# Designs tried in a protein design chat: VH-VL binders against q89xp2. Part 45

Target 1, 226 residues: q89xp2
Amino acid sequence: MTSPCKHGDRPPGRHDLVFVSPAGWRAMLDARDDLAADSLLARWPKMRWPTIRRRALPHEATGVALGLPLPPSAGKKRVALLVEIDHVASVARPPSLQQARAYAPRNWWPTLDRLDGLALRHSVDARVYGSLAWQSLTGLDYVTGRSDLDVLFEFRSETDIDRFVADVAAIETSAPMRLDGELMSADGAAVNWREVHGGASELLVKSIERVVLLDRHQFISGATGS
Below, E stands for the ipSAE of ESMFold2; O stands for the ipSAE of OpenDDE; V2 stands for 0.75 times the mean of E and O plus 0.25 times the DockQ between their complexes.

## First folded at step 15 (VH-VL; framework fv_polzastobart)

Design r3 (at its last look DockQ between E and O 0.70; V2 from the best seeds 0.75)
Fold by ESMFold2, look of step 15:
Structure r3 (fold): chain C 226 residues (1-226), chain A 118 residues (1-118), chain B 107 residues (1-107)
Amino acid sequence: as target 1 above (226 residues)
Amino acid sequence: QITLKESGPTLVKPTQTLTLTCTFSGFSLSTSAMGVSWIRQPPGKALEWLASIDWDDYKYYNPSLKSRLTVTKDTSKNQVVLTMTNMDPVDTATYYCAREHYWDFDYWGQGTLVTVSS
Amino acid sequence: DIQMTQSPSSLSTSVGDRVTITCRASQSISSWLAWYQQKPGKAPKLLIYDASSLQSGVASRFSGSGSGTDFTFTISSLQPEDVATYFCQQYDSYPWTFGQGTKLEIK
């Protein structure tokens, strides 16, 4: 599995946003009747909205595998895209919690503010993915009454992960939604925060390349880069 | 064969409202990824984009002129109409309509010179 | 607004010469850029879209390249019918903006 080596400080990983070039969009619309005929999908490039990096399928050895998550009104599905590496115009990080706040339901705001404060105290970069991220990126209605808050916590070597997840759990006790979150290391490997909080001896570690079970100590010690 | 043609008054007094109609053939503005744009060119000067309207009725306007512009379409008549209020002599220009396929202007009308003078 | 600055403002050169015109955007526009030809008294004609793609029916002596902020337009061998003004246009973000133009003449 390969990543484009064009822009940014690191290769695109899980949750990274990918902006497709005009030539890339034109090629996809010309080749795929399902994209060209759908009004929302034809609108997507006109708005310069990004796509999302996904793991490649076995037959997708050439190119960059991308996804386009549609809002619930369009069936809550993810359209699969495949582009040439030269059609990746830029890569961006997911929206920050601060950027996404204005697009969240009002009753989510206290939880978002507490998570911002927690992230600051622990030197964690907190970002969103999932429904809130796409609502903030597009302005379309992604967040429903049953939506989780999907947060990405990029931790640093100075982060006490066990204390951090305990504080996340404390915030969730008063939250109006379920907190689904991932702890992500600098190299893009991530685990669900609940597995760490729950004391699991083995963690399901996800990266763009693979999904593996690692001993808890291996993830924490290796993932911090220390 | 794709054609576009601008029609409307060629002489307008200051403060009046200009209404221009773009009549086109050879394509439908109900087809996805299709749009029509208005662009003007003052004599001897660069082109200036004014407004666009897409197949899905999405509209966009040059922010510097937005309070003065309205764009509408009638897909059944193959027409797009631009209205520009409070005309001033500085608005003297050739006004073009152009087809926007995806995002570039691939077919243009011949243009109509609009002179704003007392 | 994204400013598009063309260089040079005018050229005078010979039939058969290679012509190069540059366009610089005030911020990155990726490859959301087109080149147009405009002859006196006529509407612009699209030559190049998406920075480097040749419009259907346009002669292969015309080409474009670049991405980000710096773009070039090239005529590989100037012909008499190429006398015109050439404009770049960005369509990365609204408002769409055009370069001031490059007037091309034959010596």
Scores: ipSAE 0.697, ipTM 0.869, lowest interface PAE 1.2, mean pLDDT 89
Fold by OpenDDE, look of step 15:
Structure r3 (fold): chain C 226 residues (1-226), chain A 118 residues (1-118), chain B 107 residues (1-107)
Amino acid sequence: as target 1 above (226 residues)
Amino acid sequence: QITLKESGPTLVKPTQTLTLTCTFSGFSLSTSAMGVSWIRQPPGKALEWLASIDWDDYKYYNPSLKSRLTVTKDTSKNQVVLTMTNMDPVDTATYYCAREHYWDFDYWGQGTLVTVSS
Amino acid sequence: DIQMTQSPSSLSTSVGDRVTITCRASQSISSWLAWYQQKPGKAPKLLIYDASSLQSGVASRFSGSGSGTDFTFTISSLQPEDVATYFCQQYDSYPWTFGQGTKLEIK
């Protein structure tokens, strides 16, 4: 189980799990008649399952934009929610590779273990998002035969990014699934690891605030201009 | 108007099974976020949650009494039934059914006193 | 199980007085807390839900506050009809549990 951080420790960023207060859930669900048919949504707060922080749309500037991905059995619908900041009960990081491992298909285990080892060697914090994360968080079936492994690699200033992504690519060659994911800097800015590995001079950098093209060196050095 | 009413025996012998029915009106258990719970209160004591059933037929039981409890619903009749096996004098209490709106109990039945005695 | 501890167990105050009852959870329950009023021979009545939300039709003199482990129920100006036992209840996790109650009387 992910240890929730108390509200006020830090604002929720991309991929962060957001636990919503009971008042928040009431507000969100009561405001959306279109969601009434989804019994799983009403179940969500009963099970104390989290939402995920997403970028706000232009008309959502006054709230905290949240996402709730329903499992394939429920049509893989992504529910967009908006909650007031006061109804954010706690925030947590996505599950670690270690935490999620038990919920992954057995044939994924060697890849997960290799990635975990790699992350440790490079002092990178590796976490999962996407289908595996939600499977681990809810116990519901999210992972299918078509699922990618989505990994968030939180790197540090001393991390050899080029070497790291090369090693990730090497691991993928023997993986039973596609390895997707992002490299995330300390400030929350993130890039797809494949872009970095591809040697692009400019990178599509995503943060909770914006999406921008940055010079590769600027991103790696932490000069994201936030 | 929302109402709940408990019905069943008010006297039960030890080791017998208690069956209580909650009949309600003004809402439906086919509506999301709706549920019905059973709560009991021994004379002069605190409230104890027993079991709940929700709109999607999920059932929740107090772990301390789980082996003795069964809750079912008939949505078409607006009824929820609680069965409790192997009754003991210690189970003497006022038994309530209450509506769950999301999580809190916003409407209660009047309660029925069940006495377990030989 | 989450234990809910109320304080005080009983109190006697005067009409017009401010009344404060506290409830402490054995672990954090965020705001998953309700307050009930129970008069003798009657079923409990919901007063406050989600720690601080006033139930519809309930007098404004009733209020709730708190989050995490410590919660407070307040009557701003005690009225004669407020004589009752008050309970807190957590619905953070199963089994849902109640406090032992606070018996409120008027001097």
Scores: ipSAE 0.848, ipTM 0.933, lowest interface PAE 0.5, mean pLDDT 94
ESMFold2 (binder alone), look of step 15: mean pLDDT 92; pTM 0.936

Design r4 (at its last look DockQ between E and O 0.60; V2 from the best seeds 0.00; counts 0 for: pae E 2.1 > 2)
Fold by ESMFold2, look of step 15:
Parts: structure tokens; sequence; C-alpha cells
Structure r4 (fold): chain C 226 residues (1-226), chain A 118 residues (1-118), chain B 107 residues (1-107)
């Protein structure tokens, strides 16, 4: 007995990009004066740019809760959206390091290249989120002189995580920016790489549903309670 | 109520520059989400999108023709102007302007036939 | 550029018949697709937008369906005034591209 999950039973997870259908955009534009009247917000559906999954508010019992991160020039805020599941056209992973490279400041390129090589050597899937991700997705100016590089490292249960984070730390010593990376298990639960590098016995584990404190060994094995 | 109308020369010689004006009423190109597009149709052939200009002055051009096309707007006159350089007999077509309401062409002008001939 | 392939290129049928026209996109366009009607010597008229939504003032005998790469336009009961060329247009990515059209005639 195994039933495949229907479309609405597995909402997009942490860091997933969500593309809204034209019908979904029309419904939101028709219902929301703030979207329809704002030049930048009207640009989003015009350019077919994605949104990002967010945790639902308590009163949002149905539908898919989405965020629309605005660039710093527009106040660096996240516009809250709510769509019907049928208006989710597709879901995608965040941009890879290679995809984002051309949109990064030139002095970031050696660090991106070294992180990409490190991820390959450890069989880790490395992607960007945050400012660089949105700059690569939209072409708008998200990255500032104070921006961190936000990297998502999806590891496997066989990955030597302690060696991996030690190598990440070595790369950061020569980097022109702070690395704000997350280690993500196959089930979508993630922790900050610095907590692991620092040797903490309990880790702050984040998933789309909750934030919990888990034993280090429980997280590494992929049993997160998310 | 919403109307668009194309105006300009109907006969152009090879190598000359074509300038077409779209004059519209019933909507404003300053409204977020609005755009105006130019589309042509050679006799008996398919429609070909040429260029668009939107509410923020973003301009979009068919890449195969981009070096020959310029689109501009004058919001105070409710006008959009298309300029196409180095006209050739193959460019003989009916030229339409159309309103782009977010992303589809919901209102079209009547079109103007432009003949390119020596 | 996204290529839009329409089928059939022409169609002759009787008043009251069901008409089906298809478009295939060379890559996924989600539901960013419109259908237009064009009568000889006239400007195109938008019938269906967003693949399946009926434009205001358009008769309910017209409908559209599909997503991704394969799209269908249907006239449930052909009327004499429906003699025209019908074509699809994608608006997923620039350049906007049109199908070559389907010429519909009545026997």
Amino acid sequence: as target 1 above (226 residues)
Amino acid sequence: QITLKESGPTLVKPTQTLTLTCTFSGFSLSTSGMGVSWIRQPPGKALEWLASIDWDDYKYYNPSLKSRLTVTKDTSKNQVVLTMTNMDPVDTATYYCARESYWDFDYWGQGTLVTVSS
Amino acid sequence: DIQMTQSPSSLSTSVGDRVTITCRASQSISSWLAWYQQKPGKAPKLLIYDASSLQSGVASRFSGSGSGTDFTFTISSLQPEDVATYFCQQYDSYPWTFGQGTKLEIK
C-alpha cells in the first residue's frame, strides 16, 4: 500500500521558489489595491518572477503562503501573498552558485568558485538564497556592500559534515564577505553551518513548519522532527 | 470607448525610415500594468510582434529586428511612436498597435497598410 | 524564441459542429497563452486569455484548455459568424510569438 501525495499535501518547502500562474496573478491584482497600484509590484507578474514560500499566519488555514522580497531601494521588506494551490504553476530550487555568479560582485567570484568546488568534492548540492539569489532571479539591485553571501548546502547522510564546515571556514578567511550558510538535510530541515563548526551538542533546526532545538546526532541522521 | 488608431505614411521607399504613431484613448499608459505593442502582418502571413513599451518606459524589441526599431511614448498626448529604419519591400505589411493589459492584447487598432516600393 | 505550432492549418465543417484547434509550444509556457479570432481585413480580436479564461463579451461557445506545451481551443457549436482565422499567442517570454493560424470555413 503506498498512496502518492496529491498536489496540496506537500507544499513547497524551505527556500523553495514558487511560480504563480497568470490566473493566480490576476486574482491577486483584482483583489489587492496595493499590488495593482504599485509600479514595482505590478512588474513582478509582468516579468514572470517567482515568489518564495513563507510560514502561514494562523488565520491562513487554506492556500499557499508566499512572500515577495523587495529590493533595498523599496525598503527591503517582504510582501505577503496568499494563493490557491491550483494557482501554483511550478516550484523550483534556489539558483545554483554557477547561475548566480554572473550577478555577484566581481570580487565575490573566487569565493563562489571555491565554494562550488568544495561542494562538488563533498557531494553537497550548493545553492544561494537571500540577496544574491534575488539579484540573480530579477536583475534588481539586492546585493549591497554590507550583504552576506547566503548559501544553502544540501548534504547527504554520508557527508563528513565536520570536515565540510571546517573547509567552509577556511574559505571564509579569504572571502570579501561573511558567509551565512545553512546545512540542509534531505527532509528539508536546516541549521546554521557555524553552530556545527562550533561543536554545539544541540542545534537550532529550522523547517517550513517550525523551529526546534535538536540533538546534533539526530539532525545529522536526518531525523529532525520537522 | 477604449480605442487605438495607427497613423503615418502608407507608401515608403526602400531604405527610408518608417515612423508610425499610435493614438489611443480610454486608458492611460501611466497605469501600472499597461503597455502598448506594435504588431505587423504581411499580406497572407502570420502576425509578427515588433516592439512594446510599458508604464515604466521599459522597451521590448523583437531581437531579429532590434537594430532597426525604436519605440517611444508621450503620455501627455496618449501616443506611442514606432520608428523602423532601412525599410525593404519585405516589410510591406499591415501595422497594428494594441493595448497590452498586463500581458495579453485586448484592444487593437484598425491597422494601417504600409507598402514599401521603389 | 518559443515556436508555436498550430493544427490543423485549415478546417471546413458544418454549422452546429464542434471545432477543435490545437497549439503546441516548443517549451513550457505554463498557461501564458491567448487565442485570437481574425476576420479578413479586420484587426484580431481576443477571445481567450490565460489559456482558459473567456474575454468579456465573447460568446460562451468559445473555450480554451491546456497548460505547459499543449493547448486546445474549442467552438462547441459552430455559427456562421465564426468564419475566420484563429491563432494562439504565447506571452511567457519575449519575443511574443504567434501560431501560423487555422483558417475555419463553413461547408
Scores: ipSAE 0.534, ipTM 0.801, lowest interface PAE 2.1, mean pLDDT 89
Fold by OpenDDE, look of step 15:
Structure r4 (fold): chain C 226 residues (1-226), chain A 118 residues (1-118), chain B 107 residues (1-107)
Amino acid sequence: as target 1 above (226 residues)
Amino acid sequence: QITLKESGPTLVKPTQTLTLTCTFSGFSLSTSGMGVSWIRQPPGKALEWLASIDWDDYKYYNPSLKSRLTVTKDTSKNQVVLTMTNMDPVDTATYYCARESYWDFDYWGQGTLVTVSS
Amino acid sequence: DIQMTQSPSSLSTSVGDRVTITCRASQSISSWLAWYQQKPGKAPKLLIYDASSLQSGVASRFSGSGSGTDFTFTISSLQPEDVATYFCQQYDSYPWTFGQGTKLEIK
């Protein structure tokens, strides 16, 4: 289990795991009659499982927008939740590749290890989200034969991004699964690594606040124009 | 009105098995978030949680007593049963059943004093 | 197991006085904490849940605060009927555990 950090260090960003207080859970569940019949949702706080930070919808002007993905056995429903900031108990980063490895199919291990090695060589922080992350966090079956490996690559200013994504692409050629994921700058702005690898001059940059098209150089240099 | 009531023997011999039944009303164990717990309290001592059973038949046991405890439910009868094997005089206590409202115990039975003695 | 330590173990005060009881957890339990009142020969009664939420029907003179490891239960103005033993309980992780109790008496 990822060690939760106390709320107050930083606001939760995209992909961050958010642990909600018992009062928060009560508030969320009580506000949603449509969720009352879902046994797994009621189980979630009992198991101390996290939610994931998501972008707020237009009508969600206040609070912290959270997501809860249910496993395939529960129809892969994505539950959208909203919680008051005061009910955020702690925030954590997604699981590392190393943490998630034990929960991955064995045939994924070589790819995970290669990606981990690559990340280390380039001083990139690599973490998993999506099905593998939730499988590791809950112990429930999320990964299927059709599942992609979703990786978040947090890069630094000195990172050779072009080389890095080329190496990621090279690893994918021998991978038993599709490699999906995002390159994330220090400010939380992120781009799909495939878009970068494709050589696009403009990139679709996603942050917790907005989605914008930015010049490739601007994104890489950290000039995201806040 | 929500009520819980413990029933069972008040005297048990050492090594015997204790069986307690919690009969409740005013709520259902088919409702998500609902559970029933067993808690005991030796005379003049602190409370000790023993076991819980929830709406989805998940069972939780105190690890220190797990090998001796079994909890079951009959939702149709609004009953939860606790069995505790190999009773010892040290197990003399007031035994309570309580409703779990998500997590906390918001309603309690009056408790039943169980004495373990030869 | 998470240990809950209450302080003080006992106290005697006067009607109308402010009463403060503390509970410390051996590790962080966020706000997964409840306070109970137990009168002699009676079952515990829930007063506070989720560290600071007042149970329905409970007098407003009772309150709770705190998060993490340190929690406080307060009676703003002690009444004669408040003579009891008070317990904290964590439900952060199994096994759920209780404090040793604080016996409150009136002088």
Scores: ipSAE 0.868, ipTM 0.942, lowest interface PAE 0.5, mean pLDDT 95
ESMFold2 (binder alone), look of step 15: mean pLDDT 92; pTM 0.935

Design r5 (at its last look DockQ between E and O 0.82; V2 from the best seeds 0.76)
Fold by OpenDDE, look of step 15:
Structure r5 (fold): chain C 226 residues (1-226), chain A 118 residues (1-118), chain B 107 residues (1-107)
Amino acid sequence: as target 1 above (226 residues)
Amino acid sequence: QITLKESGPTLVKPTQTLTLTCTFSGFSLSTSGMGVSWIRQPPGKALEWLASIDWDDYKYYNPSLKSRLTVTKDTSKNQVVLTMTNMDPVDTATYYCAREKYWDFDYWGQGTLVTVSS
Amino acid sequence: DIQMTQSPSSLSTSVGDRVTITCRASQSISSWLAWYQQKPGKAPKLLIYDASSLQSGVASRFSGSGSGTDFTFTISSLQPEDVATYFCQQYDSYPWTFGQGTKLEIK
């Protein structure tokens, strides 16, 4: 289990896991009949499962926008939540590749290990999100035969991004699943690794605040203008 | 009005099985977020949570007593039943059932004193 | 199991006094904490839930605060009817556990 950080440490960014206070959960469940009617959602706080930080919609000007993906058995519905900042109990990063490995299909293990090794060699922090992450966090079945492996690669200024994504692509050639994921800079801005690997001069950069097209060099150098 | 009431034997012999029934009104265990818990309190001692059952028939047991405890519900009768096997004098206590509104116990039965004695 | 330690185990104060009881968890429980009042021969009564939320129908002189491991229960002005034993309870993780209780008396 990832050690939760107290809310006072940093504001939750994209992909961050957010643990909501009991008061927050009570408020949400009482306010929305659709949430209360779902047995799994009602159980979520009881099991101390996290939510995920998402970008706010235009009408969500106040509060912390959160998401909760239900497993395929529950229709794979994505529940949108909005909580007051005071209801954020703690924040954690997504699970590491190592943490998630035990919850992955066995045929994924070689790929996970290769990616982990690659990340270590390039001083990249690799974490999982998507189906594998939620499977590891909840113990529920999220991964299916159609599931991709979603990896968040947190890179540093010294990281050879071009080489790194080339190596990721090479690993994918022998992978039993599609490799999706994002390259994330220190400021929380992220780009799909495939877009980078494709050699685009402009990149679709996503942050918790905005989505913008940036010059490739600007993104890599950390000059995101945020 | 929400009410809970414990019923069952008040005297149990050692090694016998205790069966307690919690009959409640004013709420339903078919309602999401609702649960019923059993808590006991030895005379002059602290409270001890024993077991709970929720709206989706999930059962939770105190690990220290799990092998001896069984909790079941009859939603149609608004009843929750606790069984505890191999009773010992150390199990002498007031036994309570309480409603869980999500987590906290907001309504309690009056409790029933169960004495385990030869 | 999470251990809940209350302090003090007992106290005697005067009517009108401010009363403070503390509860410490052996590990962080965020705000998954409740306070109960138990009078002799009676079942516990919920006073505070989620660390600081006042239960409906409970007098405003009762309050709770804290998060993580340290929690505080307060009676702003002690009344004669407040003579009881008070318990904290965590519902962060199973098994749910209670403090040992604080017996409150009036001088």
Scores: ipSAE 0.863, ipTM 0.935, lowest interface PAE 0.5, mean pLDDT 94
Fold by ESMFold2, look of step 15:
Structure r5 (fold): chain C 226 residues (1-226), chain A 118 residues (1-118), chain B 107 residues (1-107)
Amino acid sequence: as target 1 above (226 residues)
Amino acid sequence: QITLKESGPTLVKPTQTLTLTCTFSGFSLSTSGMGVSWIRQPPGKALEWLASIDWDDYKYYNPSLKSRLTVTKDTSKNQVVLTMTNMDPVDTATYYCAREKYWDFDYWGQGTLVTVSS
Amino acid sequence: DIQMTQSPSSLSTSVGDRVTITCRASQSISSWLAWYQQKPGKAPKLLIYDASSLQSGVASRFSGSGSGTDFTFTISSLQPEDVATYFCQQYDSYPWTFGQGTKLEIK
């Protein structure tokens, strides 16, 4: 499925998948009766399924804050987890569009193929998050008839971002679903692609640490030259 | 407190079907995170995992033996049953059942030697 | 299948000596690894789980370390009752597999 990274390669950023060690799972299950008693949550470590990096709450000064999005059949909620850094076994990027394709509804395939081709032409690394990502990772039913396609677009210094988002908009006109995508710079900061396409001079930039308004130029230059 | 015990025939003929029962006490297979596994050990050889069954009836089989194995449980009787078809002398081994709490085998039965011979 | 290779296959040493047994996985298994002791005629006994955690009721002279592909099991001071065969087992990916064992004897 995904390509896990060794623990020491880099710290987990926005949208990164985090694989918890057996000691980490055991510690959490021993400390949290609600996790241990829930059949699906007890199954999670048995399947070696990952968690997702989330922003820490104010009181979570130490450790790595993780989330576990449950499928719609389990209430479509996120379980909050906190693990010691030593219990992060590996970190992986979200599934690629190609990896996720086989798990998507078949009527989504043309849109996924067009996005994959577009990403290649612009030197953009396109990944999925949200419901399709979790369906790809677990095989459980996450995608519904009302689901968005959540795409993470990591751009590079050679990327013409204005042209790229115009092409994304063109693809969406024929798509059977809403495209809910983020442009992510090399430093891990991300904005909604529609804000860029809409010509906003200030963008709402999300990072693992905070959400801030930045000038459009400032956000784009954060990836350029790195 | 926690015990597991294997029962069944100790001698079978080639081509026959082996049925072994694991009877356990001190835990319930309805408890989330609990499983029971079958492991065998041919004389003088390494342990070989055969099959597992979990609290939620999820089942795992060693792919090299999958066509020959069936594992089932009866939670009300605290029993897990292994069936292995088409026995061959190479299958002569001590057969163990073990508790799998999450992923490791923390309690084992004493084992039962099954000899496959004409 | 993930192959688990143990070294050495057998070992003879003296009471009080430090014993080291290694286990190598054919691919990364993170820390999804256990060590078992099997005395002659007995079922295996879990000693170490999650690569380095000591099972309840197991003597503190036993320890484990490692992650990824290379793992080490240590007896800090060999006792007469430690005569046994020792196995590693991975539980990262099915099928779960065991090392071939290391037979430990006192000379």
Scores: ipSAE 0.605, ipTM 0.829, lowest interface PAE 1.7, mean pLDDT 89
ESMFold2 (binder alone), look of step 15: mean pLDDT 93; pTM 0.937

